# Designs tried in a protein design chat: miniprotein binders against a2bj90. Part 25

Target 1, 235 residues: a2bj90
Amino acid sequence: MSRSARRKTSALNTVLRVVEVFASIQGEGPFTGTYSVFVRLAGCNLRCPFCDTRYAWSLEAGKPLGVEELVEEIARYEPSLVVITGGEPLLQRHPLNSLVEGLESLGLRVQLETNGILPAPARDEQLWRVYHVVSPKDVPVRVPGAKLHPSWVDYARATGRAWFKFLVANEQHVREVAEYVAKLGIPRSRVYIMPLTPEKLDMKELLELHSRIASLAVKWRLNFSPRLHLLVQLP

## First folded at step 11 (miniprotein)

Design IZ7
Fold by ESMFold2, fold request of step 12:
Structure IZ7 (fold): chain B 235 residues (1-235), chain A 99 residues (1-99)
Amino acid sequence: as target 1 above (235 residues)
Amino acid sequence: SEFLRLAKIYQRAAERALRKGDYDKAVYYLYLVAELALEKGDLELAIEYLEKAAEIAQRANLRELEALVYDLLARVYEALGDKEKAEEYRRKAEEIREG
């Protein structure tokens, strides 16, 4: 049997643990502003103190959904982009590859959000063909055990389909990001800095934080990522 | 005053986290206030916030965050010229990580 035929047969018993599926805009990174369907997968290999999606940390938070049914649900939204996020979606790598296959067969554009601890996609994975926004958590925010797997840099260079997004709170963090990406050989055009944003900020605080980090992005010649969905009060 | 506005954002976030019982968020946001203070050279303010963060981390048994707070205390005391305290805090952080 071909690899495609075996994968389709396997999908009959493949499920994902899904916390939520919802439509919104992509508020962060290179696809900011795009009408998107978000698929939040359960499970995370980190416990970041600043995490604003703690409800997705446990695999038990996810409902088992069949891949074929999930593709149909997503397609009904008619998204311009499907954002696969979590927790850490690569913890469910096998059924995730099946989901990507189904979405790609419908011509849907897919973006993965990952903390980059697990390796980048191999050339023969369906995930190889989609876009990735990688958010390392070791530098500058110092989450233990959060080291970026080096394959993500190789993947980004080989494919042009990965960008790196860093949470920052101050100029020292931005300096650390600049040094880190230079050491790894990541070009500035692939790097975004984004404000480390506590929950429940009022609009004045939110704009102040955005303004500071955007000014630093210009100063350091890095791309700026907003948290646009917060500014426009979308999920 | 940009420094003061940013520090206030994280300080208020820490206060909200404390009231809600999210002690790990509270410790982390106090740590960020201290990083901002160190960036501006206000070493006394940095120590003040870090000592508060350490107390919360200890009481809540947040060992990894406690070690992170000690790392920054060591850096602040090094900047202050107090090598003995800097080494003391480095040792305390290492002890937590070694287990």
Scores: ipSAE 0.877, ipTM 0.942, lowest interface PAE 0.6, mean pLDDT 93

Design IZ8
Fold by OpenDDE base, look of step 11:
Structure IZ8 (fold): chain B 235 residues (1-235), chain A 99 residues (1-99)
Amino acid sequence: as target 1 above (235 residues)
Amino acid sequence: SEFLRLAKIYQRAAERALRKGDYDKAVYYLYLVAELALEKGDLELAIEYLEKAAEIAQRANLREMEALVYELLARVYEALGDKEKAEEYRRKAEEIREG
């Protein structure tokens, strides 16, 4: 391969399509309460009917940003965690590995949020080293085209750096999650259930949903993920 | 009741989605109301919401969402003991997935 072909492939691995970068508190999953910088990447391989970030579904909705520039921007916030989210971050896997390398070189902890459709990181990827919160969309929410890639179960077992966060609306959903994780051999200690919250709820409605799903989490012996940012009115 | 409060949350969300033209979201939230109704044994209410969800899905050409609604209709009719209608709705869901 010519020096020119290597330079073109290196240049393609250095740009991300980014919708937004902002500082907040991680409101969800195992890192709830952590001061975090959120990087919302553009593009998604799903069209979840309940998605609150539909504006991120197109790759074109993101601005092209260099990995180096993005690392510098993130570092200025002095985050306790960098949360990479979006539509589906793993659609930008190559430049995302470069971003992770840059962030880890500064000693920053990284968490990826993914729908789990695309394969888990391989051992040779920088993404292998980070934390992952996988939010399956096949169970229980039955989003068309959603299927958890089996490699995420293997990754979770191999590394201990993955958790599974399921959206739930009722007790049947919690039952289906419990059966699904048992069938896959996912330890219950790595499973979170989170209330499926419609947009524009009032605080009373939001608390009612949280209370119901939290009670179900206790009943079914699963971890509960709040939507803490919504409860405390942060982005 | 807790059920009525939760059902009302998703119902209002469906109505908001419908007003915005977010038909996929509207269908899905009506589907969630029907699941709550089924959980509480209010099978008539479940059918009412699923029929409305199916109508919206058909009008919006949301075939995969329509199939999802038919699958739940099949479960509701099975719970009612109407095996014939349960099988009818299973077939309708399969026809959409194979087509």
Scores: ipSAE 0.872, ipTM 0.942, lowest interface PAE 0.6, mean pLDDT 94
Fold by ESMFold2, fold request of step 20:
Structure IZ8 (fold): chain B 235 residues (1-235), chain A 99 residues (1-99)
Amino acid sequence: as target 1 above (235 residues)
Amino acid sequence: SEFLRLAKIYQRAAERALRKGDYDKAVYYLYLVAELALEKGDLELAIEYLEKAAEIAQRANLREMEALVYELLARVYEALGDKEKAEEYRRKAEEIREG
């Protein structure tokens, strides 16, 4: 079978359910401030009470979009970073690997956002080569069934391409994060704490919450993640 | 005063969630207010918010969140020295988690 025929077969079988595609600034984690295109995939394996993107929970919320046409759409933005998020993007793992392959063939840099319940990429997956920001939801925020898969720690150690970002609301949460990452052997340089931020806060409330969590990050010698897009009123 | 400012943020978020009928959000934000109260040592305020959260969780049939609320109530009563109530709430949470 020719290379052209295989590409057509992959495109016919490789469809992502996509909620939205848009350009903005990455507002969280180690790539904060980067001009990015966001691809929000439908479907999530959690129902976190604090989720601010509930509209992406159902796979039916996404529209089917072929990987090739999605790559072309993304490329037109000329992004410095492509952020794949969702719901939980690893629920669509197979076509996601095809998307990553297409984006990498154009020299585009990719970051995945995941809750870490599903296993880290295998060495033979295209996802092995991209950046990952893993946001566990078991500790400290206590979402049931949200245990971090242990392969993410092994992946981070093997590749240097994963960081761990934790929502926190108070100092006890930060203490729990510090204990958790120490037990798992995750170095502090790979750990971010981020304010657990309700929807529709005004600017004064946003700054107050950021200030408190940033102070705790300094006190506990952890990295701080803002929610910069909220502070600058971008999507 | 940081405690009061943060508690008000989550308290207002809970009120907004209640008005929208987002009962799981409301319970979770009230739980966070109670965690802040416990951290500050205001145990009676923690109980007040947790009892409200429990009532909402019960009426909305949010069993996982009800268990979460009972677990924190147990910790607050333990801090108060009321071992009977602490044990009661631990059992309530365990019964929900075990089915």
Scores: ipSAE 0.858, ipTM 0.934, lowest interface PAE 0.7, mean pLDDT 92
Fold by OpenDDE base, fold request of step 20:
Formats: structure tokens, sequence, C-alpha cells
Structure IZ8 (fold): chain B 235 residues (1-235), chain A 99 residues (1-99)
């Protein structure tokens, strides 16, 4: 590859398509309650019927931002955690590795949220060092075209830096999750179930879903993930 | 009952989705009502919601969602002991996946 091709590939590795950057509380998974900066990346490889962030599905919905500028913007919030989310962040894997490198150089902790369709980080990627919350869409919610990539199980075992957060709506879903994680050899301590919440619920409806799924989590001996940000009316 | 409260949440969500033209979301939330009905053992109610979900999916040309609905219909008819209808809906789901 010519020096010009390396510079063009280097330039492509320094720009992310970003939908939004905001500070809030992490409402979900193992980091629930953490003061966090959220970076929502554009583009998704799924079309989940229940998605609450459909505006992020197109890559064109994001603005191009330089990695260095984005690191500086994030650092101004003094976050306890940086949450990289979106549609599917791993669609922008190359510039995302550069972002992680920049954030880690400042001593910032990073958590990725992914649907787990794309391969887990390799040992030579900066993404290998961060925390991952994988939210499979094949089990139990049966999103068309969703399949958990097997490498996430291996990554979780090798690093201890992955958790699996399953959306559930009923007891059959919780059973299917329990069977699925047992079959894959995923430790129950790494498994979270979270209520599938439609948009525009009132607080009574939201609490009813949380209460039901939390009770099922106890019954099935799984961790419960709230949607805390919705319960406390944060973004 | 807890079932009726949960079912109404997803039913109202489906109705909101239909009004917005979010047909994929509407089909999926009706599917979730049917799963709750199946969990409760109300197989007739499950069929009613799945037939409505299938109709919406067909009209909106949501083939993968239609196949998902047919798979659950097959399971419901199998639970009713209607093996013929169960196999019919299994075949319909397979035809969509192979096409």
Amino acid sequence: as target 1 above (235 residues)
Amino acid sequence: SEFLRLAKIYQRAAERALRKGDYDKAVYYLYLVAELALEKGDLELAIEYLEKAAEIAQRANLREMEALVYELLARVYEALGDKEKAEEYRRKAEEIREG
C-alpha cells in the first residue's frame, strides 16, 4: 500500500459518525447508577421492531466527528464511565478503536453496548481492554437476522469483561435465556435480564413490567437489569 | 389479573404503533400478547392475536415477521392437538424462509 493509501486509511480511522453525546446515569446492566457520558454512534445491522433509537439506524443520521475532538468533548464532562452505544457501535470498529485508545490514555473507563452479531474484539484491538455489555437479539426476542457471534462467549471467559443483557417480556423468555446461557456455558453471574418496555409507558405500566421481570429474575436466579434512567426520568 | 395488565400494556403499544404506521412494531407487540396468552393457557386468545398480527404483516409485506407469527401459530395449534393446522403453519413459515 502506498504512503497515500496509508494516510487515507489513517484519516478514515479517525472519524466517527455520532448521533448524540450526553451526560446521564447508566440505567442498565452491571454499571447501573454510574455517572456516564453516552456516545451514541450511527448505523445498525438490525431493525428490531421494539427499538427506541430508530433514528440511529442509518449511518447518515450521525455527524462526522474527529476522534481527538470527541475525546476532548467527553473529557469535559469528567465521567466515571464512557458508554459507547448507538445502533451497533462495532459497525465503526476502526475509528472506535482509536476513540478507546484516546479515552484510555486519559484514564477514562469505557463500556461498549453491542448486539453481539459482529465478532468480539481481538487481543490486538484497543476494544479488547474495555467492558462490554452484549445484548443478544436472537434469544429470546427473535429479531430476524439476529445471531450471537460465538466469539463473545470466548471473550467473556478470557477477559471477565463481558456481560450478557437479554430483553425479556414473559416467563417463557426467561426460561429460554436460562437454557441458552447454560448451553453456551455462560456463567449466570454474567447474565442480566431486562424488561422489554414499549415507548410512552406511564410510570404505573413501567413499574408493573419492572416488578414482573424482577420477580422472574429471582425465581430463575438471574441478575436483573432495570431501565433506571426511565424510572428516574433521565435521558 | 397480572396477565391482563401485562397484555394490555403490549396491546396499547401495538395500537399506538398502528396509528403511527410502525407496522413491524405493531406485529411484534401483538406477538408478545399472544405469547402471554399462550403462557396463561388461553390458546384461543393467542390465535386471535396471531391472526391479527399475520394480517398486518401480510398487508405491510413484513415476510420475516409473518414467518415468526406462523411459527408461534404452529406451536399454539400443536398445543390444541390440531396437528394438521400446526403443520400447515410450519410449512407457511418455511416457505417464507426458503423464498
Scores: ipSAE 0.884, ipTM 0.949, lowest interface PAE 0.5, mean pLDDT 94
Fold by OpenDDE base, look of step 15:
Structure IZ8 (fold): chain B 235 residues (1-235), chain A 99 residues (1-99)
Amino acid sequence: as target 1 above (235 residues)
Amino acid sequence: SEFLRLAKIYQRAAERALRKGDYDKAVYYLYLVAELALEKGDLELAIEYLEKAAEIAQRANLREMEALVYELLARVYEALGDKEKAEEYRRKAEEIREG
């Protein structure tokens, strides 16, 4: 392989398509309440009907940013956590591993948000070391083309650094989640249910959905994920 | 009732989606209303919402969403004891997936 091909492959591994970088509170999952910098990556392998970040579906919606520049930008916020989200962050797996390496070198904690369709990190990836919140879109929400990759269950067992966050709208969804995680052998302590919230709800509607799903979480002995950022009107 | 309040949330979301031309979102939120109706045992209301969802999906050529609606229609008709209609909608969903 010529020096030019290695430089092109190295350059491809050092640039991310980024939609936005912002500081907020992690509103969802096991890190709820954590002061976080969010990195929203462009591109998604799904077209979820209920997606509130449709503007991130195209890779072209992101700007190309160098990994080093992005690490410096993130570090300026002094975050307690870096949350990598987007459409599907693992579509940019190679430069994402480089980003994680840079962030970890600064002692920053990293959490990935993923739909779990793509394979879990391998042991030789920098992504192996970070936290993952996997949000399956097959169960119970039945998004076309969604299927949880089995390797996420293995990764969760091997590392203890994965959680599963399921969108739910009703009690049948909660039942389906309980059955699904039991079948896969996912510990209930790693399972969160989160209300499926339409866009542009008023606060009363938002609270009502949260209250209902939280009550179901208690009934079904599952963890509850709020959408705290929406409740407190943060990005 | 709690049901009526929750159903109304998703119904209003579907109506907003329709006004925007977000037909996939509209179909899906009507589908969620139908699931709530099914959970309450209001099978007639579930059918009404699913028929409307199917019509929108067909007009918008949302084949995968149409199949999803037909699968739930099959479950609703099965709950009604109408095995013939349940099987009809299962076949309709399968035909979309094989095509």
Scores: ipSAE 0.866, ipTM 0.939, lowest interface PAE 0.6, mean pLDDT 94
Fold by OpenDDE base, fold request of step 20:
Structure IZ8 (fold): chain B 235 residues (1-235), chain A 99 residues (1-99)
Amino acid sequence: as target 1 above (235 residues)
Amino acid sequence: SEFLRLAKIYQRAAERALRKGDYDKAVYYLYLVAELALEKGDLELAIEYLEKAAEIAQRANLREMEALVYELLARVYEALGDKEKAEEYRRKAEEIREG
């Protein structure tokens, strides 16, 4: 392999396309209420009709940032958690492993948000060590081209560091989630249902959706994820 | 009723999406109203929303979304006992996926 090929591969592993970096509270999933720095990566392999971050779908919407510079930026916030999100973060898997290595070297906890279409981390990846919240888009929300990669079930079983967060709008969706996770052998303790919330709801509408889905979570014996950041008017 | 409140949330969201030219979002939120109507046994209301969703999807050339709407129409007509229309919409959905 020529010196030129090694330099191109090294440069590709040290730069991320980043849309935004901001501090807030994790509003969703098992880490709800945690003071977090959010890193929104650019690019997505889906076009979900209900997506609230459509501006992140293109890789070109992100600015190229060095991994080292990004680690320093994140560390200045003194976060209790680093949340890596975006369109689909795993589209940038190679530099994302380098980012995780840098953050873990500082003792920072990392949580990934993924749609679960791409394979779960392998044992030799730095991403294998972090927490993952997988949000499938095939069940129940039926996004075209969405399919959960089966390796996420195996990763969850092997590590205990994955949770599954399903968007739901009605009781049929909750039933489909319950059946789907039972079929896949996903423990109910690792399953969250979250209200599918349209953009620009008023607080009354937002609370109505939360109340409905929370009641269904209790009825179906599933964990409930709020959208806490929306309820408390944080980013 | 709780149903009417929830349905109105998604209906208003669809209307906002249409005004912005977010046709995929509009179709999807009308689809969610139809699923709520089906859950409540209001099959006529489900058809009304799905026909509107299909029309928007066709005009916007959203073929995959159109197929999704036809699949739900097939389920609604099956629930009505209209097997002929149910099969018609299943075929329409399949033709979009195979094409």
Scores: ipSAE 0.884, ipTM 0.948, lowest interface PAE 0.5, mean pLDDT 94

Design IZ8
Fold by ESMFold2, look of step 11:
Structure IZ8 (fold): chain B 235 residues (1-235), chain A 99 residues (1-99)
Amino acid sequence: as target 1 above (235 residues)
Amino acid sequence: SEFLRLAKIYQRAAERALRKGDYDKAVYYLYLVAELALEKGDLELAIEYLEKAAEIAQRANLREMEALVYELLARVYEALGDKEKAEEYRRKAEEIREG
């Protein structure tokens, strides 16, 4: 069978372990404000202490959903963007490529959120043409076991379809991000800093934290990512 | 001031995490308070928060987090000019990573 026929056959018989599917806005990164459908995949290769989606850490937290069924469910929302997140979605790489193929065949735009430990897409993967927001967890937040795979920098330069988003809590963190991206050759235009935001902050606390990190973004000439969904009280 | 307001956000988050039994969150938020204290130059306050974070990490068997706390303690003692304690904490962190 041709490579095209094999890919279509794989999509029909492939399942993903999915924690939840819901509509909201993309609150973070370069696509902030976009009407989106979120697909949260089960399983993660990190145990970030600040994670607020711990319910997605275990692969067993996900229910098996066929790719064809999932594409149809997503399409009914008529999203402007499909955000694939998790856990760490690249742990389910093969069926994820099938999902992307199905979504793109319907003209749906896809963004992936990843911690960047697993390698960037190869040229022959459907994921190659998807937008990626890569959130390294080694610098500055120092999550044990985190390390950005170097292929993400190469991928970003080759395709222009990857951005790097860093959680920060203070100016030293921002300095570390600036040094890190300079060392790796990541241009500032592709870098976002975002407030490391504990759960259950009131609006005054949220605004204080956003204001500080936004001021640092201006000072250090980096892009700022809000947590917009928190500010507007959406999931 | 700005330091006090931000530190209070993370300090309150640590207290909430402790009440829920989320000890890794609690340790991490106390670590962040200590980083803010270090940034402000309040080295003694940084040590206070880090020692509390270390105690919680030890009791909860959070070895990787304990090592993270020791690494920051080493940086704080280096800033204080106490090279002996700085090296001691670097060694404690290395021992955890080796085992």
Scores: ipSAE 0.862, ipTM 0.933, lowest interface PAE 0.7, mean pLDDT 92
Fold by ESMFold2, fold request of step 20:
Structure IZ8 (fold): chain B 235 residues (1-235), chain A 99 residues (1-99)
Amino acid sequence: as target 1 above (235 residues)
Amino acid sequence: SEFLRLAKIYQRAAERALRKGDYDKAVYYLYLVAELALEKGDLELAIEYLEKAAEIAQRANLREMEALVYELLARVYEALGDKEKAEEYRRKAEEIREG
């Protein structure tokens, strides 16, 4: 097994299908407000009716980019956080681990957004070392086939690097989240509820929805996630 | 009231989705209006929105969403005290998920 052959095989697995790369703020979850570069990967294993990024569902929507080229592009933004999102980024798990390796070699902080259907990272994956915001889609929003893989709870407990973020529209949804996380043994400190936010809301509607869900977060002793980028009109 | 304001947000979102031809979004937002109505105890309003959602889901061949709507209809009819209709809708939802 020559090193040249191993390097060629690694190069063949260093391409990602990327829909878009852009700078903005992280508007959701525990890293809200952080200057970020977003990398949206193509492909998704769900077809959520409320999805705002349907253009990323097909793997063919992504352009092939070499991981090394992508790392250089990301680094030029000088981000405080690199957010890997999609579709579902774990559908491109192998080259994603290569991207994480490259970003970590530059000291860049990485957060992955995932629906949690595919298993959490193994200890020998580069993804093991980064932050994860897991957004289950089976409860309370009832997307078929969206069952959270149980390894995410084990991963969160072992590493402290995962948080769970749930879209909610009403108090019954919040009750369901509370029951769900209790059954799974997920502590409230790791749980965020976030307003299920339709497109094209005006500022008054956005604030009203935020206010209601934030009040429920306080009532149910859960963390609240805004959609800050919408409130400040950023992508 | 707060209920009316939240319901209007999702109702308008459903209307926008319908005009755009995004029928799965429309069904889902109507479903959310019905959940809010049920939470408030307005069972007739919940049924109105769910029957509309079911019609759209059926015409658009959105079988998994049709099942979701039937599940909530079952809960609404249970709350209304119509056990026969509640069981009918639970069965309809099960049949879609089995097939």
Scores: ipSAE 0.863, ipTM 0.936, lowest interface PAE 0.7, mean pLDDT 92
Fold by ESMFold2, fold request of step 20:
Structure IZ8 (fold): chain B 235 residues (1-235), chain A 99 residues (1-99)
Amino acid sequence: as target 1 above (235 residues)
Amino acid sequence: SEFLRLAKIYQRAAERALRKGDYDKAVYYLYLVAELALEKGDLELAIEYLEKAAEIAQRANLREMEALVYELLARVYEALGDKEKAEEYRRKAEEIREG
C-alpha cells in the first residue's frame, strides 16, 4: 500500500463513532455536580423503551473521530471529569481503551457509564483504572436481554471504582433493587436509586418525582441519584 | 393523594408518547401506572391500564412488551383471586417468549 493509503488505514483503526461531545454538569450518580465533558458514543445493545438518548442507538449515528483528535478536543474544555457514555460505550471497547490511555496521559479523570451487559475491564486494560457507573436494566425495569455480567461485582470489590445505579418508579422497584444487590453482595454504599423520568416533565412534576424517590432512598437506606441536569436545565 | 400525583405523571407521559407515535414508551408508562395501581391495591384500575397497554403493544407489534404486560396482568388477576385468568395470561406471556 502507498504511504497515504497506509496512514488512512491506520487512522481508521483508532477511530471512535461519536454522536456528540459537549460540556455540562454530571447530573447523576456519585459524581453529581462535577464540571464534565461528555463523550457520547454511538451504538447500543439495548432498546430500552424509556431511553432518553435514542438518537445514539445506531452505530451509524456516530461520526468517525480519530482518538488523538478527540483527546485534543476534550482537553480544550479543561474538564474536571470526562464522562464516556452512549448508547453502550463498551461496544467500541478497543478504541475506547486507546481514548482512555490518551486522556489519562494528560491527567484527566475518566468515568464510564455502562449498562453492564458486557464484562468489566480486565487488569491489563486501560479501562481497569477509570471509574464506572453501572446501570443494570434487567432489575427492576425488566428490559429483555439486559442481564448484568457478574464480573462487575468482582471488579467493584477488587478496585472500589464501580457504583451501581438503578432506575426506579415505585417502592416495589426499590424493594427489588434492595433484594437484588443483597443477593449479589453489593454493599449499600455503592448503590444509587434514581427516578425513572419521562421526557418533557415540567418542574413541578420533576420535583414531585425526585421527592418521592429520594424519600424511598432514605426509607430503604440507599443512596439517591438526582437527574440534576434536568432540574437545572442543562444538556 | 401521593399515588394519584405519581400515577398522573406517568399517565400524562404515556399520552404524550402516544401522540408522538412512540408506542413502546407509551406501553411502558402505562405499565408503570398499573404497577402503581397494584401497589395501592386498586386492581380494577391496574387491569384497565394493562388492557390498554396490551392493545397498543399488539397493534404496534411490540412482542417483548406485550409479554411484559401479560406477566403483570397475571399478577393482578392472582391478587384478585381469579386463578384461571392469571394462568391464561402467564401462558400468553410464555408463548410470546418461546416463539
Scores: ipSAE 0.863, ipTM 0.936, lowest interface PAE 0.7, mean pLDDT 92

## First folded at step 13 (miniprotein)

Design JB28
Fold by OpenDDE base, look of step 15:
Structure JB28 (fold): chain B 235 residues (1-235), chain A 84 residues (1-84)
Amino acid sequence: as target 1 above (235 residues)
Amino acid sequence: SEEIRKRAEEAIREAQELLKEVIERAKKTGDEDLQWLAKLAEIYLRAAAQAFQKGDYDKAEFYLDLAQELIEEAKEMLEELKRK
């Protein structure tokens, strides 16, 4: 009589405040080009003046969704990657760990987008297992209240599952990024520079800006992140 | 405040005038990098003006400051090119 250990599905009675769930191509960072489901969580601990997702800043902008229902919704898209983004996803750290557990149980890969202000995952968190793209807002652009938590550097070294993505406008910004990552001991192979694009750029200006920043990435021996979704007109 | 709004409007206008001069000087040099800096400043200054028109003053200030930095960088390059 084989006692099927009923894995107590710990009642995933955790609720996330979710702004939107949609399928697209990951346009940014190390997973650029990946067919992805995006989960945009509500609430942010910053007020970046250049934020394109300001509608996600308030927790109240998100609909409460159960983790189980959200896992089922995501799974229906058959994604190659689940991208958890938002304002700041780590403001919902507890239910987010439950979401990650659910997604990983289905064999889904997960990538978190974070501003890096909150501590990196601890070894006992489900979040420890996933990929992270950390977008510091203290260099080269300086958002009030932004400071990279040191634990992200330690996490990156320990796991190899973190990358750092910096918004840049010019070579001076790229220099500041290079100095900053050198000072923190972040490997250059984990650093992405991405063009700071205002809204409503025409395609010509957008392409030229991408070209210029990509050239700087090569010159400075850093990785380049496009904003591919803007270039191909996807969400 | 209305005073902050007026100051921002004036600063955008001053930056626009300055940028016109920089663009015209940049065109005469034939330096593509300088022309790009001037163009990039134009892009961000446009973003500042658009934000300002929408009443998004934080965004307007952010892109104005960025445009001003690029204008100053372009001016420095123009002075370097004159010395060669």
Scores: ipSAE 0.831, ipTM 0.928, lowest interface PAE 0.6, mean pLDDT 93
Fold by ESMFold2, look of step 15:
Structure JB28 (fold): chain B 235 residues (1-235), chain A 84 residues (1-84)
Amino acid sequence: as target 1 above (235 residues)
Amino acid sequence: SEEIRKRAEEAIREAQELLKEVIERAKKTGDEDLQWLAKLAEIYLRAAAQAFQKGDYDKAEFYLDLAQELIEEAKEMLEELKRK
């Protein structure tokens, strides 16, 4: 490729469709409680009935934003963690790798949230070096078409940088998760169960559900993920 | 579409009626886990009803199915407690 063609390709490689950028705390998974900047990318390959971020489903919901500009915006927040979420962020895989490169060049810690349908990072991708929280939607909630790509288990074993998080309502769901992760060879230390919280729970109901699922996590020797942002009423 | 909506509305009402009975029976047992199961079914059935009113039929069906599973589980537990 000529220098002119590389400049043209580089400009296209540096644009993401972004729904929102905001500071909050990471409320879920292994980095719960961390001061974070969230980057919500547009587009999703699922239409989960329980989705709380339906406004991110369409790629057209996102504004085109340059990667360099986005890196500068993120850096101004002085985050302890950058959480890339969406929709499904891996639908914008190529410019996402460029964003990760920019963030890591500044020493910023990055975590990706994904439904795991698209393959795990290859060794030559910038995404290889970041943390991933994979939320399969085929068990126990059984969203059609939500099959976890097997490469995520291989990636987790090879790198130690992936965890698996499951929405559960009760012990039957936890049993299903336990069977699923055992079949796939996912160690318990990488598995989180999280309460399935519909909209409009009052605080007492929210706490009771958290308490019950946390007790199940202890009983089944799995990690517990809160939805901490709901408990403390943050975005 | 209208027939499907009518069936969904009827299914929600039927589940609400059944759940009221299950809640009362659960209270009589004094069993904490059974009472929680009934309350959890009520939480998800409420979510189904609210989604139905807003025309979100996929969400309504998801939470209705979950509530119905919990109601059946609660009925099973009630039968098991009788055998004791």
Scores: ipSAE 0.809, ipTM 0.911, lowest interface PAE 0.8, mean pLDDT 91

